# VH-VL binders against Protein TIC 22, chloroplastic (TIC22): the designs that were tried, part 4

Target 1, 202 residues: Protein TIC 22, chloroplastic (TIC22), of Pisum sativum (Garden pea) (Lathyrus oleraceus) (q9zst9)
Amino acid sequence: ATLTPNHVAKSLAGTSVYTVSNSDNEFVLMSDAEGAKSIGLLCFRQEDAEAFLAQVRSRKKEFRGGAKVVPITLDQVYMLKVEGIAFRFLPDPVQIKNALELRAANRGSFDGVPVFQSDLLVVKKKNKRYCPVYFSKEDLEYELSKVSRSSKGVGVSQHIMVGSFEDVLKKMELSEKSSGWEDLVFIPPGKKHSQHMQEVIA

## First folded at step 17 (VH-VL)

Design k74 (from k69 with heavy chain L34I)
Fold by OpenDDE, last read:
Structure k74 (fold): chain C 202 residues (1-202), chain A 120 residues (1-120), chain B 107 residues (1-107)
Amino acid sequence: as target 1 above (202 residues)
Amino acid sequence: EVQLVQSGAEVKKPGESLKISCKGSGYSFTDYWIGWVRQMPGKGLDWIGIIYPGDSNTRYSPSFQGQVTMSVDKSITTAYLQWNSLKASDTAMYYCARRGWYFGDYFDYWGQGTLVTVSS
Amino acid sequence: DIQMTQSPSSLSASVGDRVTITCRASQGISNWLAWYQQKPEKAPKSLIYYASQRQSGVPSRFSGSGSGTDFTLTISSLQPEDFATYYCQQYNSYPYTFGQGTKLEIK
């Protein structure tokens, strides 16, 4: 059996993203490239959502009044996705840069939302393994500095692996229990690792 | 330093049993997977399977399921690949390799290989 | 099973050349693709993982690209020590599978 949507959602708990809602508290949807499907835009930075709101207001007069940026947690977003609502994530450009720096080749672009992981930060509790996955490279580096003498530079970077959030989610969805992918815990940006892990494990 | 050291070359006859070894050092043996890869003479790499020393959980390629058995002895940080009855077609180089978890599900460190020759 | 097809099966090149090896998956594997280098009578060595990330200690002249079904290993400037056989491997779905290999020979 593959991981349940509830399990995946739980791993995403606590991370906030931002989107635009109308006066009726409905998500503002945009058409996909083909114009066949409505997609919700989710931003990892509030400022990006604000920029999006400004664009919406400029293009659609009906949204000039009452539209606002609203936070929503990734677990909630994921459950909406499970229900058939399509979303596109707008990643933090800082994290895109970080991800590109970790790549072997500078492709000039990163597809998806970067997530960062290190084996050095795996936690074992009650005979269960937990793997923190970070949306912020800086947050991961901060935690690595606590467990390793090398806090900066090449020494730290060699212990950091990067992937796309989209790939990881897909992997989780298709993986069986006890494969290890059930161990992932996504760490909200700026949140203390120990606190979040404790909350998730409890 | 992470190292995987495999047992020496083997010369066997068809029908004989064989167990080759792969000893890990320089890391927590029970926290990483060990994989096995076959390379027939002059051929490419064949994925045999993986075993997790922590709980002996295994994944076999369908092509090798029932043909070989993977096992581990955690006390000496050693992984094993064994045949109950060798065939001439089992003649190949066999590599063990370390595999991580999550983003590191690839083979990052390899043993030097064990040559197995099966001939009448 | 996912089939991995490398191209070409063999090629000859000179020191200093830019070399490109391709790997195609029979179905989408996202970025779960690794590249290995194997020199004659030696064990394979990890070069690239997750399609484009270099293994620690791997020279910068090696790079990986691609996503989904089509992947590429590039050696920007071939060095004498780079003549070897290269393999791609998908680790998206079990069983994990290797490409048939690409033998890079000296011209």
Scores: ipSAE 0.907, ipTM 0.951, lowest interface PAE 0.5, mean pLDDT 93
Fold by OpenDDE, look of step 17:
Structure k74 (fold): chain C 202 residues (1-202), chain A 120 residues (1-120), chain B 107 residues (1-107)
Amino acid sequence: as target 1 above (202 residues)
Amino acid sequence: EVQLVQSGAEVKKPGESLKISCKGSGYSFTDYWIGWVRQMPGKGLDWIGIIYPGDSNTRYSPSFQGQVTMSVDKSITTAYLQWNSLKASDTAMYYCARRGWYFGDYFDYWGQGTLVTVSS
Amino acid sequence: DIQMTQSPSSLSASVGDRVTITCRASQGISNWLAWYQQKPEKAPKSLIYYASQRQSGVPSRFSGSGSGTDFTLTISSLQPEDFATYYCQQYNSYPYTFGQGTKLEIK
């Protein structure tokens, strides 16, 4: 059996994203290129959501009086199954830059939301393995500095793997129990690893 | 330094049993998967399967399911691949390799290989 | 099972050449792709993982690109030690599968 949606959602707990809602607290949706589906935009930065709100207000008069930026947690978003609505994440451009620096390819763009992971930060407690996955490279590096003598630099980067959040989620959904993918814990940006891990493990 | 050292070359006859070994060192043996790859003479790489030494969880390729058995002895950090009854078609180089995690869920370190020759 | 098809099966090139090897998956595998190098009578060596990330110690002349179903390994300037057989491998879904290999020979 593959990982349950509840398990995946639990791994996402504590991370907030931002979206734009109308006066009725409904998601402001964009049309996809084909017009077949509605897209809900989720931003990892509040300022990006604010920018989106400004655009919505400028383009659609009906939203000038009631649209607002609202926070929502990733686990809640993940559990949202709204027919005809697809969600798209807008990543932190700083983390995109970080991801591109770590990536070997001379690509000018990174597809998806970057997430960072290191085997050096794996925690074992009570015969259970926990692997933290970070939305912030800086947060991961901070934690690495605690466990390794290697200070900031090229030496630390070799222990950092980067990928897209979207790929990780899909992989988790396809993975079976005891595959290791059940061990992932997403660390919210700016949150101390020890604190979050303690909350999740408890 | 991470190292995987495999047992020596084997010459067998059809119908015989065989167990080859792969000893890991330089890392926590129970914290990484070990995989096996077959390479027939002059051919490409065939993914056999993987085993997690920590709990002996296994995943086999359907093509090799029931044909071989993976096992480990954690006490000596050694992984095994075994046949109950060899066939001539089993003649190949067999590699063990360490599998990483998640984004690194590929074979990052390889053994030197064990040549298995099965002939009448 | 996901089938991995490499192209070409073999190619000849000279030192200094730019070389490109492609790998196509029978279905979408996101970025779960690795590249290996194998020299004659030697074990494979890891080059690229997650489609575009270099294994530690791998020269910068090696690069990986692509996502979904189409992937590319590029050697920007071929060196004498680069003549070998290259394999792609998907690790999106079990069983993990290799491409048939691309033999890079000296012209």
Scores: ipSAE 0.893, ipTM 0.943, lowest interface PAE 0.5, mean pLDDT 93
Fold by ESMFold2, last read:
Structure k74 (fold): chain C 202 residues (1-202), chain A 120 residues (1-120), chain B 107 residues (1-107)
Amino acid sequence: as target 1 above (202 residues)
Amino acid sequence: EVQLVQSGAEVKKPGESLKISCKGSGYSFTDYWIGWVRQMPGKGLDWIGIIYPGDSNTRYSPSFQGQVTMSVDKSITTAYLQWNSLKASDTAMYYCARRGWYFGDYFDYWGQGTLVTVSS
Amino acid sequence: DIQMTQSPSSLSASVGDRVTITCRASQGISNWLAWYQQKPEKAPKSLIYYASQRQSGVPSRFSGSGSGTDFTLTISSLQPEDFATYYCQQYNSYPYTFGQGTKLEIK
């Protein structure tokens, strides 16, 4: 009894990404590196989607002013993916830089969308226990500075783990209830975990 | 500061029962899973299973299912590994270890081990 | 169950050498892999998690790499205190199995 797609989607509630739609509210697709496949571009930053829109308008004369940037939530994206629709994420470049800084000594590249967690931030609310998974390292650092006096100042990042959003989703899909993965919550940029839970659960 | 302190070495005979302990301190005991690992003399590490102290939920390796029982007394922050009837093949070092969350689902802190010797 | 196979079973090296130990999973485990060091008569100690990330307090000469099925632990400049047995562990799927170990002996 692995977690259902609907259950996984709920863990993603409240996080918006941005894409370009045409005047018929259809996603503007881009070619992959081989030019053989069309996939939707999903930007974590609105300004990156705006830059993409500008490129689309400049290069496609068939767009006569109807294209626009639109938000879509990650839970909706996940359900579309379950239905077989392909997407590519464009992560926030600040978060890519944050991820690489945590791994600089290994000289690795970061593949995927970075997410962050800390074992110092395990939450016990509403009969749930979870470690909030953040899209923003800065938001996690802020929460850590509040919950531990020993983590004030320079030492905060030594307690932060980073990995790929895609790896987390894949393992959630393989997980069963009572595994600890059933209560995993992704925290949108700019929100506290408690604020997010109030908005989603309430 | 995080510590897992295990009970002392045991010398037993086949057929006897045994319950060894692992006391956690320096962290919130019910926030993390506790795992058990066997190391037979001169051999590698065998994953026995994990227990979540919050609800005593367990997962056992198939090779240990029915052979041992994991339990917890959270009022004294202690995990247990128990045999109802020991066999000579149970002779090994037994470690408890703390398991974190998600990216931290590995064993980050280990107890010192409990040597169990089962012989006639 | 996911089987983890380490190579080599044992290895002798000199102080200052670059040492490489490999671990192969019987099926894909993404990046859900940890490395441990165990010195004689001691409990194991965590070195690397999530395939490539060093545990706090682990010297920078230790590094992990790989993903999917093939993983490597590297010690860039071997020190005398690195004499130990090294284990990999997958934590993709229960049971979270270990490799059989690699004994590193200092010449």
Scores: ipSAE 0.782, ipTM 0.888, lowest interface PAE 0.7, mean pLDDT 85
Fold by OpenDDE, look of step 20:
Structure k74 (fold): chain C 202 residues (1-202), chain A 120 residues (1-120), chain B 107 residues (1-107)
Amino acid sequence: as target 1 above (202 residues)
Amino acid sequence: EVQLVQSGAEVKKPGESLKISCKGSGYSFTDYWIGWVRQMPGKGLDWIGIIYPGDSNTRYSPSFQGQVTMSVDKSITTAYLQWNSLKASDTAMYYCARRGWYFGDYFDYWGQGTLVTVSS
Amino acid sequence: DIQMTQSPSSLSASVGDRVTITCRASQGISNWLAWYQQKPEKAPKSLIYYASQRQSGVPSRFSGSGSGTDFTLTISSLQPEDFATYYCQQYNSYPYTFGQGTKLEIK
């Protein structure tokens, strides 16, 4: 059996993203390029959501009055996705830059929302593993500095793996129990590792 | 340093049983998967399966399911691949490899290989 | 099962050349792709994981790109030690599968 949506959602708890809602607290959806599917835009930065709000106001007159930026947690977003609502994430440009640097690719683009992981930060409780996944490279590096005497730089970066949040979610959905993918815990940006891990594994 | 050291070459006859070994060192053996890969003479790589030493959870390729058995002895950080009855077609190089997790769940370290020759 | 098809099966090149090897998956595998190098009578060596990330110790001349179904391994400037057989492998879904290999020979 694959991981349940509830399990995946639980792993996403605590992380807030931002979107635009109308006066009725409904998400503002945009048409895809083909105009066949409605997509909700989710931003990891509030300022990006504000920019999106401005665009919505300029393009859609019906949303000029009462439209606002609202926070929503990723677990809630995921459940909406399960219900059939499609979302597109707008990643933090800083994290895109970080991801590209780690890939040692000075050119090209990063598709999706970067997430960062290190085996050095895996927590074991009894016979169960918990792997923190970070939305912020800086947060991960901060935690690594606590467990490793290695100085910042190449030595630390070699212990950081980077991927896309979208890929991780898809993989979790396709993964069976006891595959290890159930052990992932997404760390909210700016939140202390120890605190969040304790909350999740408690 | 992470190392996987495999047992020596084997020469067997059809119908015989065989168990080859892969000893891990330089890392926490129970925290990483071990995979097995077959390479027939002059051919490519065939994924046999993986085993997690921590709980002996296994995944086999359908092509190898029931044909081989993976096991581990955690006390000596050793993984095993065994046949109950060898066939001539089992003649190949067999590699063990460490598999990481998530983004790193590829084979990052490999054993030197064990050559298995099955002939009448 | 996901079939991995490499192209070309073999190629000849000279030291200093830019070499490109492609790998195509029969279905989408996101970025769950690894590249390995195998020299004659040696075990495979990991080069790239997650489509584009170099394993520690791998020279910068090796790079991976692509996503979904089409992937590429590039050697920017071929060195004498790079003549070998290269394999791609998907780890999107079980069973994990390898490409048939690309033999890179000296011209």
Scores: ipSAE 0.883, ipTM 0.941, lowest interface PAE 0.5, mean pLDDT 93

Design k74 (from k69 with heavy chain L34I)
Fold by ESMFold2, look of step 17:
Structure k74 (fold): chain C 202 residues (1-202), chain A 120 residues (1-120), chain B 107 residues (1-107)
Amino acid sequence: as target 1 above (202 residues)
Amino acid sequence: EVQLVQSGAEVKKPGESLKISCKGSGYSFTDYWIGWVRQMPGKGLDWIGIIYPGDSNTRYSPSFQGQVTMSVDKSITTAYLQWNSLKASDTAMYYCARRGWYFGDYFDYWGQGTLVTVSS
Amino acid sequence: DIQMTQSPSSLSASVGDRVTITCRASQGISNWLAWYQQKPEKAPKSLIYYASQRQSGVPSRFSGSGSGTDFTLTISSLQPEDFATYYCQQYNSYPYTFGQGTKLEIK
């Protein structure tokens, strides 16, 4: 059997995004570009959700008194997606810039939410090996600088792979136990992998 | 620096057994999966499967399931591919290759290959 | 199993030419695609991973593009050492199948 939705959601523990709720604690949904579907906006930065709230308030009187920015964890977001709620991520612009720089201008844009990985960062915990996947390139670079000090002569960014968070989730959903994907751990922005893994690995 | 060194060419007859080897060096052997790939003479590449040295966990292509057995001996950083009873159709070049994690789940380093010839 | 079909199966080109090789998957594979180069009697060498990213040490004249089902390897200015057979491989789901190969020959 493929990995359950609860298993995939567990890999997302500890990472929050931000959305706008109305006075009834319901998430504000948007029409998509075609106008046919309701889509929730999920921002990786709180200030982007605040800017979105301000824009919504300027357009719609009904939100001026009660709408607010609220956090939601990515594991909760994933379970809502499983239940059929559509949403769109607004990534951190710094991480988009980081992703484009790693792509060496092969493409003019980056589709999706960037996540970062290095094969030089494989860590042992409870007799298992893990290759943490980061939302923040800077956090990965920090961890690589500790390994690079032990492994002289290499630049840290040449060992960083970047790809789409959405691609990773889709592949996890297709994966079975004993594939290696069942042990994937996402590292929230601002955390060390050792700290996060201590909290989430059982 | 990363090296995968395979055992030498083999000439066998149908029905004989065979075990070929792939020794990894220059990296942490238990941090990466090892894969096997077949290339029949003048043909393309066939994915056989992968094995994780850390726990010997395996995944085979359905077309190779039951045809070969992958194994490892992590104390000597060596992976193996073996047949209990060779067939003439097993004549091919066999490569081992290292597989990374997630975005790196492709083969980044390859052994030099082991030519296996099975004929009567 | 996901079938990978390369086009063309072979082509001839001159040093300095721009060369394009296509790989098509029988179903969606997102960006989980790698390209390899194989010279006669040698092991394959990794060129591109995750559809578009160059492996360390691969010359910048090699680039990959595409997503989903249609992928392209481009060599912007062909060098003498680039005459080889090229393979794509999907790594979206097991078994991680290869394309049949594209042989690039000198004209």
Scores: ipSAE 0.800, ipTM 0.896, lowest interface PAE 0.8, mean pLDDT 87
Fold by ESMFold2, fold request of step 21:
Structure k74 (fold): chain C 202 residues (1-202), chain A 120 residues (1-120), chain B 107 residues (1-107)
Amino acid sequence: as target 1 above (202 residues)
Amino acid sequence: EVQLVQSGAEVKKPGESLKISCKGSGYSFTDYWIGWVRQMPGKGLDWIGIIYPGDSNTRYSPSFQGQVTMSVDKSITTAYLQWNSLKASDTAMYYCARRGWYFGDYFDYWGQGTLVTVSS
Amino acid sequence: DIQMTQSPSSLSASVGDRVTITCRASQGISNWLAWYQQKPEKAPKSLIYYASQRQSGVPSRFSGSGSGTDFTLTISSLQPEDFATYYCQQYNSYPYTFGQGTKLEIK
């Protein structure tokens, strides 16, 4: 028995992304490069959603009076994707840069939304072990500096793994209970793992 | 330094029982899975299964289900692989390895191996 | 079970050569692939995880590429210590199966 969509969505609680809605509270969609599909844009930075709003208002007069940037949580986004609604993420450029710097070869682009983890950060909560997965490399580095200060302040990045948020979600959907994947917790940008895990771990 | 130290080579006869060990050190033993891998003479690597020392939960490859038993004693940071009745076809090198989390679900550290020889 | 097929089964090369080893999965495995090096009479050693990421302490001449079903390990300038057998392993779904191995020998 693989993990349910509700279970996967719960792992995403607390992380917000930003999009533009019209005055009817409908998401403003963009066309792909060929114009064949309409896809909702989800920005990890509010300022990117504000830039999108400005373009929407400039291009379509019907949105000038009522379109606005709205937050939506990733668990809500996940459930909409399960219902067949298509979205495109616009990642935080700082985290893309962080991801490219961690690669063995510094070339090309990073596909998808980067997430970060470390094998040195495994925490205990309610008699279980967790390896938190971060949207922000800086937040992970901060936590690692607390674990080992004398030997790790200089070499913290040597212990950080990076990969695609989309790959993680896909593997969670394939995973069974008692694999460790049922307990995966994503840490929102700017939040301490201890606070977030207290809020989401039953 | 993370280390996995396995018990010494074994020479056995068919039908005998055997329990080989893998002692972990240099890390929190209950934070990671332990996997077992078989390598038959001159052959590749076969994934046997994994065990989580935190709760002793196991997952076996279908081809090894019912053939071996994995267990742990977390008080001495040791994992075990056990046969109730050895067969000649069990002759192989057996490795334990540490399995990490998520992006690290591969085997990052390996024991030195335990050679098991089963012959009449 | 996902079958992992490596090619070639063996190859001969000289110090300084660029070599490539391929690994093909019977089903899509995204980027959940690792590469290992095993020298005679020794345990395997992790080289690459998540298709393309080098393990800490692995020389930069080793690189991995590919996604989905087709993956490649590249050694850009072969050194004497690189003569070994190389294995891929998928870790997309249990059992986390290995390829059959590729033996790299001195020409």
Scores: ipSAE 0.803, ipTM 0.902, lowest interface PAE 0.7, mean pLDDT 87
Fold by ESMFold2, look of step 20:
Structure k74 (fold): chain C 202 residues (1-202), chain A 120 residues (1-120), chain B 107 residues (1-107)
Amino acid sequence: as target 1 above (202 residues)
Amino acid sequence: EVQLVQSGAEVKKPGESLKISCKGSGYSFTDYWIGWVRQMPGKGLDWIGIIYPGDSNTRYSPSFQGQVTMSVDKSITTAYLQWNSLKASDTAMYYCARRGWYFGDYFDYWGQGTLVTVSS
Amino acid sequence: DIQMTQSPSSLSASVGDRVTITCRASQGISNWLAWYQQKPEKAPKSLIYYASQRQSGVPSRFSGSGSGTDFTLTISSLQPEDFATYYCQQYNSYPYTFGQGTKLEIK
């Protein structure tokens, strides 16, 4: 038996993204390139959602007084996606730059939302082992500097792996209990893993 | 330095039992899975299975389910692969390897291998 | 089980050549693919993980590409020490199956 949607959603708790809603608290949706689908924009940075709000207001007079930026958590987004609502993420450009720098020998762009991990950071909580997956490379680097007793600054970034958040979600949906994937925890930007795990692993 | 040191070569007869070992060092043994891989003479690599030393949970490849048993003694940081009754077709090189987490779920460090020869 | 098919099974090349080895999955595996190098009488060594990322200490002449079902390992300028057998492995779904291998012989 693979992990349930509710289980996958739990791994996403505490991470907020930002979108634009109308005065009725309905998400402002965009047409895709073919005009056939409505798709919601989810920004990892609030300022990017504010820029989107400004564009929405400039196009339609009915939005000028009522549309606003609202937060939504990734676990809520995941459950809405399961129910058939389509979304597109706008990643933090700093994290895209971080992802490209880790792959500097490769050509091309980075597809998807980058997440960061190091096997050197495996933590114990309530007799379980966790390898936290970060949305912020800087937050991971900070934690790695604390666990290295031999040297704080030597080669820390060469132990950082980067990949696609979307790939991780798909892999979780295919995974079974006792695989290690059932306990995956995403660490929100700006949080320490210990603080976040205290909040979500009660 | 992560190291996986395997037990020495074995020469056995069909029907005999065998338990080969893989000792991990240079890392927290209970933080990572240990996998086993078979390589028959002149052939490629076959994934046997993986065991988590933290709770002894196992996952076997369907072709090896019921053919071998994986186990762990975490007090001496050692994983085992065991046969109750060897067959000549079990003649192969057997590797243990460490599995990392998530993006690192591949085998990042390998033991030197244990050659098992079954003949009579 | 996901079957991994490598092509070619064997090839000969000269020092300095650009070499490509392909690996095809029987179903989609996203980017959950690793490449290994095995020299005669030695254990395999990790080269590439997550389809395209080099393991630490691997020379820059090795690169991986592809996603989904079709993957390629490239050696941009073959060196004498690259004589080996190369394996792909999917780690999308258990069992984490290997390709049958590609033996690279120096011509």
Scores: ipSAE 0.783, ipTM 0.885, lowest interface PAE 0.8, mean pLDDT 86
Fold by OpenDDE, last read:
Order: C-alpha cells, then sequence, then structure tokens
Structure k74 (fold): chain C 202 residues (1-202), chain A 120 residues (1-120), chain B 107 residues (1-107)
C-alpha cells in the first residue's frame, strides 16, 4: 500500500504559500502555453504573489477592485484538488540560488521548488525515524551548526542534499509504506526545527 | 570513515551452499541500507537488491528473487548474501554497498568485492 | 523494469579532452539517477547522485545534467586517472537498474 493523501498532507502542515483570488474567493487562473489547462499559481513568497496581483490588475480590469493575495497552507493545497486545475509553484529565488550553488559546477536552471535535507538531522523517537526536509537552506544550516563542529562553508555544505519538492511529493505518493518516504517532515521557512518536529511527531 | 569490508574470495562447486559477508563500520549500521551488486567477469553491474539492517526489510530484483538471500547481523554490523545451491552462472564479483535515503538513496560507499568462482 | 541505455559503449580520448557520456531511461525517472566510476580490478566509486550533484570529494571536472529520460555525464578536462568504465543507475523505481557501462580508454 502506498502512502495515503492524509499522511502526505500531514507532512506538509504549517508551510504557507500565497496565491491570488478574485472577489468571489476563487483562484485567479492562468492559461498554459497550449491553452488547454488552467493553472493556479502558488508563491512561496508573499511579495511574488503581490507582484502577480499587480500584473493581473494591470491586464484585466475586472480584477482591479476585488482581487487579493491570500495565504494557503501546503496541506490545504494538497487536499484541495480541483478538477481541471493544475497548480504551479513559484519558488523563492534565494532558494533557487542556494540550490544551484550546491549543484555541480555546471550552472543550469533549477526546475521546481528546492528542498534541502541532511542525514545529520534525522531524528529517532520510539524506534521511528523522522527526516526533516527544509524549504530554506539557511534554516537547515542553522540546525546543522548545532550538531556539527563546522558551522559554515564547505564543511556544512557537504552534508546538504538538494532536490525538488515536486519530485519528493511524487515519490511519497508512489512509495509503499515502510519505504522510508513516510518519515519525511517538511519544515516551514523560518520555523524552528525542534518546535515543528514536536508538533508533527506528537 | 565509512567502510565496508567484504569476506575473501570463494571457490565452490555447483550445488554447494555459500554465504559471503560485508561488515560496515564508521557509521550507524542500522540507519542505512545495504545493497548487493553482481558483476560477471568482463560484464557490467547487476542490481541484486537491498536490505535495511534496522528491521531486515528487503527488496530483491525479480531476476534474483529466490536465487539468493540477503540477511544481516546488526550486533556485529554485518550483512550477508547467501546461496543454497550454487550454479556455474553464479561466478562473479559481488559487491556490497551502502545506500542512503531519499536524494541520497544511491550507493555512496562500496565494499572491495568478493570474488565467487563456481566450477566443476 | 526500466532499461538504462548508455552511449557510447566505448570511446577513446586524450588527456585534456572534454568527454560526454549519455544515459537514456526507457521511461521518466525524474532526477533519480546516479553515476559511478569503476577502474580495472577495483570497486565502483560514486560520482554523481540525483542527476547533477557531486559526491563529496569528487573533482569539479565531473558534472551531471539532465532530467526525465536523458542524462549526461561530462568530464570537462580529462585527466589520466579518469580512464575507467562509467555506469549510470536509476533509482526511481524498483528494481533499480544500471546502464551497460561506457569504457573510456586512452587514445
Amino acid sequence: as target 1 above (202 residues)
Amino acid sequence: EVQLVQSGAEVKKPGESLKISCKGSGYSFTDYWIGWVRQMPGKGLDWIGIIYPGDSNTRYSPSFQGQVTMSVDKSITTAYLQWNSLKASDTAMYYCARRGWYFGDYFDYWGQGTLVTVSS
Amino acid sequence: DIQMTQSPSSLSASVGDRVTITCRASQGISNWLAWYQQKPEKAPKSLIYYASQRQSGVPSRFSGSGSGTDFTLTISSLQPEDFATYYCQQYNSYPYTFGQGTKLEIK
């Protein structure tokens, strides 16, 4: 049996993203390049959502008076699957930069939302393994500095792995129980590791 | 330093049983997977399977399912690969390797290999 | 099973050359791809994981790229110690599978 949607949603709890809604509290949607699908934009930064709102207001007069930026948590987004609507995440540019720096010398583009993970931050309680996954490299580094002698530079970076949030979600959805993917806990940006882990594990 | 040390070369006859070993050190043995890879003489790498020493959970390649058995003795941080009845076609180099998790669930550290020769 | 096909199976190059090895998956594997180096009579060594991340201690001349079905390993400037056989491996779905290998020989 694969992980349940509820389990995946629980792992996403506490992380907020931002979108633009109309006066009826509906998602403002964009058309894909082919015009076949409606896309809802979810921003990891509020300022990016604000910029998007400004664009929407400038292009469509009907949104000038009623459109607004609305926060929504990732677990809510994950559970709120609307037929015919695909959601696209807009990552934090700072984290894209961080991800690219951790990658091998060939600078390319990073596809998706970066997430960071380290084996050094794995927690075991009652014979159960929990692995925190961070949306912020800085948050992860801060936690690593508490458990390792090396607080900065190459010494810390060698213990950081980076990947895309989208890949992780897909793996979680397709993975069997007891595969290890059920142990992932996504740490919200700016959230204290200990506090969030306690809330999720409890 | 992470190390995987495998048992010595084996020379066997068809029909005999065999159990080779892989001892891990320099890390928490029960927190990482151990994988096994076969390399026939002059050939490429064949994925056999993986085992988690923490609970002995296993994943086998369909090609090796029922042909070999993976096991561990976590008290001595050792993984095992065994055959109940060897065939000449089992002649190969066998590597154990550590597998991590998630983004790191590839083989990051390898043993030196155990050569198994099966001949009449 | 997911089949991994490397290209070329063998190639000859000189020290200082830029070398590119490709790996194609029979179906999408996202970024769940690793590259290994194996020298004669030695165990494989990990080079790249998650398609483009270097293993600790791996020289910067090694780089990985690609996503989905097509991947590449690049050696920007070939060194004498780089002559070996290289393997790609997918770990997107069980069973994990290796490419057939690419033997890099000195010209």
Scores: ipSAE 0.905, ipTM 0.947, lowest interface PAE 0.5, mean pLDDT 93

